# VHH binders against q08ba6, part 6

Target 1, 224 residues: q08ba6
Amino acid sequence: ESEYEERRDAEARRVKSGIKQASIFTLEECARIEAKIDEVVAKADKGLYREHTVDRAPLRNKYFFGEGYTYGAQLEKRGPGQERLYSKGEVDDIPDWVHELVIDRLVTHGVIPEGFVNSAVINDYQPGGCIVSHVDPIHIFERPIVSVSFFSDSALCFGCKFLFKPIRVSEPVLHLPVRRGSVTVLSGYAADDITHCIRPQDIKERRAVIILRKTRADAPRLDS

## First folded at step 21 (VHH)

Design n5
Fold by OpenDDE, fold request of step 25:
Structure n5 (fold): chain B 224 residues (1-224), chain A 123 residues (1-123)
Amino acid sequence: as target 1 above (224 residues)
Amino acid sequence: EVQLVESGGGLVKPGGSLRLSCAASGRTFSEYAAAWFRQAPGKEREFVSTIWSGGSTTYADSVKGRFTISRDNAKNSLYLQMNSLRAEDTAVYYCAADHWVMYGYLPEEYDYWGQGTLVTVSS
């Protein structure tokens, strides 16, 4: 239906208004950072991180640094809006290399203020991996949501609906390429009013993303 | 801020090859997305190819399989290898660069431009 398409287009424009992307990291820098990510993976495999630093799934691993959050079994209620920060010290500190190689670059380029980032999450995806439609918890993280992509090109989809058994993904409102070495900044409508995801078909080879965020001062935290 | 200077243009026969170069000033060119655009006589400027800082590339359909964009960060240079050239490839070719590039094929995304180099494909 033409009306449906028009509405979709309008929403796509709203989404786009809340997105900035920057080409910042060189090929050499990507390689260097990717090597550091591999070191994180290796360290995790050796069991050298704190328990809540590492979250494993078959085609996706997450590594939480600085401030981590959960929507898991520790919560009485699960689902969007119920996320809580872990108690302080439950996840490992942000590695120095993340500060030096990633955060400082973003600050230098004016993407984020100095001292903004206190949470760094590395999502490492294997081919066919995905992240389901979600909004970064608004009660946990300030805006903007900043991410840097590594290893391979992928796409961030906005407005998809996930169905399970089997996994099915609806047509997105916006299909946003996220390229190796690129920085994506989400704010406004893109961060708050529409869900985003990575579809399995958009991860054709290994892909990692470093998500850099600032926790809210009033973010709810699990009891120590 | 970066200055861009194209070179390598010239006259070539159909089916021939040509390599364009774009020399960038400064030390930060490697951080930019860089692109080639072209403008044929009487036509609008059109997208040819983009290479992002991380090495990702995109091509216009009209040049895909024939043209290759590349960069040498050590030389602060951008290249366009053009093979199997056609008469319709005749144009002034421009080098462009910027950080804040989302799509890569939109001229307005690029603040820095060269003066262009003329490529003429003719028998």
Scores: ipSAE 0.894, ipTM 0.948, lowest interface PAE 0.5, mean pLDDT 94
Fold by ESMFold2, fold request of step 25:
Structure n5 (fold): chain B 224 residues (1-224), chain A 123 residues (1-123)
Amino acid sequence: as target 1 above (224 residues)
Amino acid sequence: EVQLVESGGGLVKPGGSLRLSCAASGRTFSEYAAAWFRQAPGKEREFVSTIWSGGSTTYADSVKGRFTISRDNAKNSLYLQMNSLRAEDTAVYYCAADHWVMYGYLPEEYDYWGQGTLVTVSS
């Protein structure tokens, strides 16, 4: 095997060492949670959330609860480590149903410890939607990064680059299935040392994900 | 945490159909990924199909289009509808389940297994 292929295979093994996945949420629980996600979307469409709770992009909307942070075009300074938490009160609290239907279930099944989560983000994708290659900011969030997938199946791609005009994605080091009702836990190399993305071709129909995180005690914050 | 019992095996002619059932103990079965594997005489255990708690499914290439996995949470049961059966489908069929299932096709991913039900496809 070429030296290139051996390096990619070795990196794939390192990535896999930082990934766990669990089947937890039943078809009935998924349907309940998906209806709640639709309620979030409707409330956001009526303008009833705080300013920084809702972030809209083509074919993908994000809904930040508990904590939110600056990223992409929202950054005032470029460079590593520039993401900042919004001031307290700029982002709506985590809804009770997220605690009751999602977080508490993950605690009960031993995925995360009680009291760990203080940030929940819903990403809602339309067909062909995507999220560019990134690392969840290490200076903002503790590990693990936990997510639960809804509506449809998709994949997380690790170690590839997004190209634009038109959107293209280089061959990933690892193509990880993310299935409706399944939980994905990222830590170690997978969370910290390689980028991940969702490719447009991997969103065939509406998909949502709830991402559950804890902010670091020393995470930098905006003043207001 | 679960006990699994397969049933519905039997003798069937090539081209025929058969439906396997796997009855599960404990009401948490609906949260598990659940799978069918099979073992023909003199061969290693082979992946057939997996269904996850949210309804996602995967199939071995050799059975795609002929077999359908399903579950009924109210009956705490897993099913395998087998159509267009071939002599090569002759095997003991096993039900398996676990929470921590990433790919679904690796036997190592499953802690809970049934004792198996025999399917024989012959003229």
Scores: ipSAE 0.711, ipTM 0.873, lowest interface PAE 1.1, mean pLDDT 91
Fold by OpenDDE, look of step 21:
Structure n5 (fold): chain B 224 residues (1-224), chain A 123 residues (1-123)
Amino acid sequence: as target 1 above (224 residues)
Amino acid sequence: EVQLVESGGGLVKPGGSLRLSCAASGRTFSEYAAAWFRQAPGKEREFVSTIWSGGSTTYADSVKGRFTISRDNAKNSLYLQMNSLRAEDTAVYYCAADHWVMYGYLPEEYDYWGQGTLVTVSS
């Protein structure tokens, strides 16, 4: 038991070494961005986006901008490294407001270099929503992985196992608070060597996250 | 860079109330996480409360329900409303701020500090 705890603590420290968080977005900025997210949702509901821009699931919707990729049930062959970028043009361009209100702020604060982001994904969660344990595909995305959280406070868990029927989640190696308006930067061990997830119990009210990434130049892409 | 100046400290009786203020320099304080720490005589500096830029708050267990942290971005100010004060609340109270704050209760997460204001709770 003691050894187990020690190993867990050691691993938690490794995870933390690859995590940076910044309090950057003000209350007003959050409100403004959240309103824009609502506009995205509304536009999607009207069917005004390209087919692969919108991915709907129970208690969770994803919106892909710039570059989108296949995952989960969308994959013909499952397993590590099987994710592929959609052909160019299959998803909508990154909205101007994402550049203006989010990316520029990150650049100004030195979180990411200018011109880094070419993929923006909005995950919109309802209470009880979740995302299963995963690693952002290393063959698709460069590091770091940057995310900004909105609407409510939540948590990002590292090292969880998901079981289903019903959904159950093992004890995480690290439970990372993710607050409204906070920026989370994942690199190193946190991005590459351990899975991360959002547990259902950590979404108590609506939460959205904007994930900002750079695709690799050699990332595999689906045939057009 | 941000400069912080605390005020509002003083002598108060047990059960009394006091409101501390922290004035930040510049006009970008709204972008910072801000926190209150305190240091009692002969004791180490301890966490009191944090407020993030997005409005989220965290409190030490010892002050939950009694203290309230708030901010006024228009005034570049941080506040700590302290109610139901106890003798053990006696300390120098410091305000701190930083962009890069993960947990909020660790002093090392904050690069910017005020000089402190003394709060004495005594009958």
Scores: ipSAE 0.778, ipTM 0.897, lowest interface PAE 0.6, mean pLDDT 94
Fold by ESMFold2, look of step 22:
Structure n5 (fold): chain B 224 residues (1-224), chain A 123 residues (1-123)
Amino acid sequence: as target 1 above (224 residues)
Amino acid sequence: EVQLVESGGGLVKPGGSLRLSCAASGRTFSEYAAAWFRQAPGKEREFVSTIWSGGSTTYADSVKGRFTISRDNAKNSLYLQMNSLRAEDTAVYYCAADHWVMYGYLPEEYDYWGQGTLVTVSS
């Protein structure tokens, strides 16, 4: 192998060491959860959520439950480690159905321990939507980072860089399929030491993901 | 804990069709990723197709367009509809299943396997 190919292959192995995926949610369970996601979208369209629960962007909306945090243009000060949790009460609580239909199922299958999750985010993508390369903030969230995919299949890409005008994405170190009804668990190198993204070309149809996390006890908060 | 039993194999002429079944027993099969693999005489076991719990499917290039994987959750069963059969499709066909399946085409991803059913494509 060339030195370049060896280095990329070695990094891919390091990324894979921090990834687990499980087939858990049946067709029937997916349909039920997807209907609940549609209810969230409808409620948000009526303006019935708290201010920081809903974050709208072209072709991608985010719905924060339990805990939300500042990022991007919302930051007071630019730079590493500047994300902060919003004050208690500024983000709606995790809906009961997320506990009953998603979190409890993950606990039953041994993916996460009971009581672990205090943050649930739904990202809802339209065709061509994306999320730029990032690392889930280490100073805010414990590991693992757990997600479940709905509506359609897509891919989570590791080690890409986004360029703009026009949007261009470099070749990933790892192109990880994320399939409807499947669970992805990120820890170690995959969670901490490499960025991940969703490329526009990997969202061919409407897709949603529910991301389940635990905030650190020492995570900084805007009212602290 | 899952037991898998394949059936539906047999002798079929080239160009013909055959439908394989895999019956699962034990815990609910509907949550598993489930797959078909095959092994021809003197060859390594090769991937045929996988279906995930949410309905996603993948196929080996050699069977795409001719074979269709499906499942019936009410019967805890997996199926492979095989059309336009060729001599090179002759093999023992195995079903496999697991929760912890990332790519779907790697045999090592599956802990549960059936005993196999023989498909012979010959005149």
Scores: ipSAE 0.728, ipTM 0.877, lowest interface PAE 1.0, mean pLDDT 91
Fold by ESMFold2, fold request of step 25:
Structure n5 (fold): chain B 224 residues (1-224), chain A 123 residues (1-123)
Amino acid sequence: as target 1 above (224 residues)
Amino acid sequence: EVQLVESGGGLVKPGGSLRLSCAASGRTFSEYAAAWFRQAPGKEREFVSTIWSGGSTTYADSVKGRFTISRDNAKNSLYLQMNSLRAEDTAVYYCAADHWVMYGYLPEEYDYWGQGTLVTVSS
């Protein structure tokens, strides 16, 4: 019992070493950005985006801008490292408001360097929505992985570990609050060496996140 | 950088109310997480409440239901409404702020601090 607790505590410290969070976006800025997210949702509902911009799942829709990639059931081949960027032109460009209202603010505050971001994803969750445990694919994206939360507060959960005893333990190694208007930056161990998820019980109200990333120059792409 | 100046401390009877203010210099204060901490004589500085730029709040268990943190971005100010005051609320109250705040309850998360305002609950 004590070895299990020691291992969890040690891993939590390693995860924390790869996490930074910042308070940047004011109530007024959040409201403005949230209205823009609603415009994206409305445009998607009218079918006005390119084929691979919109990915719908129960209680969670994703809107890929700049670059999008295959995952889950979309994979052509099973196995690790099989995610691929969609062919150029199959996702819409990053909207100008994302640059002006989100990316530029992050650059000004020193969160990311100018010119870093070429991928922006909006995940829009209804109450009870979730995303299963994953690592943002290392062969596709550089680090850091940056996100900004909107509408409501939630949590990112890191790792559920199973020790060799018959009792299954699935509680997270770290439960990280992600608050409306806050910026979360993942690097190091937190980005590369442990999975993260959002549990259904942590989405109590409508929530959205904008995830800002840079694709690697050598990231594999689907053939046209 | 930001300068913070607290006001509104004083002597109150148990069960009374008091409202603390923290005036901030610089227009970037609305982007900061901002917090109240307190320190009684001979004790460690302890967390009272935090408000983030997007409006989220947290409170120490000892003050939940009695204290309310708020901010007014137009006046560049942070407030703490303290109701149902008790003798154990006697302390110097400090305003704190920073961008890089993960949990909100750790004093080491904050670079900017006011000089404090004394609250004395008479018995």
Scores: ipSAE 0.682, ipTM 0.860, lowest interface PAE 1.3, mean pLDDT 89

Design n5
Fold by OpenDDE, fold request of step 25:
Structure n5 (fold): chain B 224 residues (1-224), chain A 123 residues (1-123)
Amino acid sequence: as target 1 above (224 residues)
Amino acid sequence: EVQLVESGGGLVKPGGSLRLSCAASGRTFSEYAAAWFRQAPGKEREFVSTIWSGGSTTYADSVKGRFTISRDNAKNSLYLQMNSLRAEDTAVYYCAADHWVMYGYLPEEYDYWGQGTLVTVSS
């Protein structure tokens, strides 16, 4: 028991070494960005986006901008490592407001270099929603993985497993609070060597996250 | 590169209330996580409360339910409303701020500090 705890603690330290968090976005800025997210949702509901821009699930919607990728039905073979970028033009461009209100701020604060982001994904969660344990595809995206959280506070868990029917989540190696308006930067062990997830119990209110990433030049794409 | 100046400290009776203020220089304070720490005589500096740029708050267990941290971005100010004050709340209270804050309760996460304001709770 003690040995298990020690090992977990050691791994937790490794995870932490690959995590940076910053308080950057003001309350007013959060409100403004959140309003923009609502506009995205509304536009999607009207069917005004390209087909692959919107990915719907019961308690979670994803909106892909710039470079989108698939992990689902479009693939003959599914699972980690099988993710593929869509062909260029299959998803909508990154909205101007994402550049102006989010990316530019990150660049200004030195979180990411200018010109880094070419993929923006908005994950919009309803209470009880979740994202299963995963590693952001290393064959698709460069590091770091940057995300900004909106609407409500939540938590990112590392090193837990999901069981289904009903959804259950094991104890994580690390439970990381993610606060509204905060930026989370994943690199190293946190990005590559351990899975991360959002547990249903950690989304008590609506929560959205904007994930900003750079695709690899050699990232595989689906055939048109 | 922010300067912080605390005010509002003073003598108060047990059970009383006091409101501390922290005025920040510049116009970018609203982007920072801001925190209150306190140091009693002969004791180490301890965490009191943190407010993040997006409005999230955390509190030390010793002050939960009694203290409230808040901010006014228009005034570049941080506040600490202290109710039901106790003798053990006697300390110099410091305002702190930074961007790169993960936990919020660690003083080393904050590069910017005020000079402090003394709060004395005594009958």
Scores: ipSAE 0.893, ipTM 0.946, lowest interface PAE 0.5, mean pLDDT 94
Fold by OpenDDE, look of step 22:
Structure n5 (fold): chain B 224 residues (1-224), chain A 123 residues (1-123)
Amino acid sequence: as target 1 above (224 residues)
Amino acid sequence: EVQLVESGGGLVKPGGSLRLSCAASGRTFSEYAAAWFRQAPGKEREFVSTIWSGGSTTYADSVKGRFTISRDNAKNSLYLQMNSLRAEDTAVYYCAADHWVMYGYLPEEYDYWGQGTLVTVSS
């Protein structure tokens, strides 16, 4: 048991070494961005986006901009490395406001270089919503993985196992607070060697995240 | 870079209230996480409260329900409303700020500090 704890602690340290968080977005900026997210939701509800831009689940909606990729049940063949980018044009372009209000801020603060982001995903969670443990596909996305949190405080968990029917989540190796307006940067061990998730119990009110990533030049793409 | 200057400290009776202020220089303070720490005589500096740029707050258990941290971005100011003050709240109170803050209760996460303001709670 002692050895187990020591190993867990060691792993937690490795995870932490690959995580950076920054307080960047002001109250006013958060409010503005959140309003834009609401506009995205509204537009989606009107059916004004391309088919693959919007992915709906009971307590979680995803909106893919710039570059989208297949995951989960969308995959013909399941397993690691099976994710593929959609053909170009299958998802909507990154909205101007994402560039202006989010990406530019990250660039200005030196979080990412200019021109880095070509994929923006908005995950919008309702209370009790979740995202299962996963690693962002390394064959699709370069590192780092950058995310910005909005609406409410939550937590990003590392090293959890999901059980279903009902949904249950094992104790995480690391429980990372992700606060409204916070930027989280994942690299190294945190991005590549351990899974991360959002547990249902960590979303007590509406929460959204914008995930900013760069696709690899050699990322596999679905045939048109 | 930001400079921080605390004010509002003084002598107060137990059960009394006091409001501390921290004035920040520059135009970017609104982007920073900001925190209050305190140091009593002969003791180590301890965490009091943090407020992030997005408005989230965290408190030490010892001050929960009594203290409230807030900020006014238009005034580049940080505040600490202290109610129901106790003798053990006597300390020099410091404001701190930084962009790169994960947990908010660790002094080492903050690069910018004020000079402190003394709060004395005594009958």
Scores: ipSAE 0.819, ipTM 0.913, lowest interface PAE 0.5, mean pLDDT 94
Fold by ESMFold2, fold request of step 25:
Structure n5 (fold): chain B 224 residues (1-224), chain A 123 residues (1-123)
Amino acid sequence: as target 1 above (224 residues)
Amino acid sequence: EVQLVESGGGLVKPGGSLRLSCAASGRTFSEYAAAWFRQAPGKEREFVSTIWSGGSTTYADSVKGRFTISRDNAKNSLYLQMNSLRAEDTAVYYCAADHWVMYGYLPEEYDYWGQGTLVTVSS
């Protein structure tokens, strides 16, 4: 192989070493959770959440529960390690149904220990929506990063380069299917050492994901 | 722990159809990814189709459009509807299941297997 192909193959193997996926949520459970996600969307449309709970973007809305943090254009200072948790009380608490229908199921199946999760984010994508290449901030969140997919199937792509106007995305080092009702667990290299994204072409129908994390005890926070 | 038992195999003429069933034991089968594989005499076990707990499916290119995987959670059962059968579909068909399934098409992703049911497609 060329040196380029050898490097890509080696990186793909390192990424795979940090990924686990599980089939857990049944069709009925998915339908129930998806109805709850629609309730969140409706409540947000009525303006009934705290200021930093809802982050709207074209074709993708984010709903932060438990903890939220500054990123992208929200940053006061650019550079590595600049993300900060919002002050306590600036995002709504994790809804009871997230604990009952999602977190408790993950604990029962041994995906995460009881009491681990203090941050739940719902990303709701319309067709053609995306999230640019990123790493979940290491100085904010412990590992693993756990996610559960709903509504439709998609893919989580590792090692892509985003170009804009129009949006163009390089071939990923790894194209990981994320299927309705399945759980994806990122740790090690996959969580820390390579970027991941959702490409617009991989969101063909409405999709949602619930992302479950624990903030580090020493995570920096905006001053109250 | 899950136990799997296939049924529905038999002799059928080319162009015909069969429905395979896989009965599962255990409370949690509805949560599993479940799959069909097949093995022709003298060949390696080959992927046929997978269905995930949330309803997503994948198919081998050789069976796409002819075979349909489905499940019935109330009956703890997995099915494979096989239409437009060909001689090359002759094989022992196995059902498989596991929670920890990434791609679905690799036999090593599955810890639980049935004993198989023979399908023969011949004139």
Scores: ipSAE 0.687, ipTM 0.865, lowest interface PAE 1.2, mean pLDDT 91

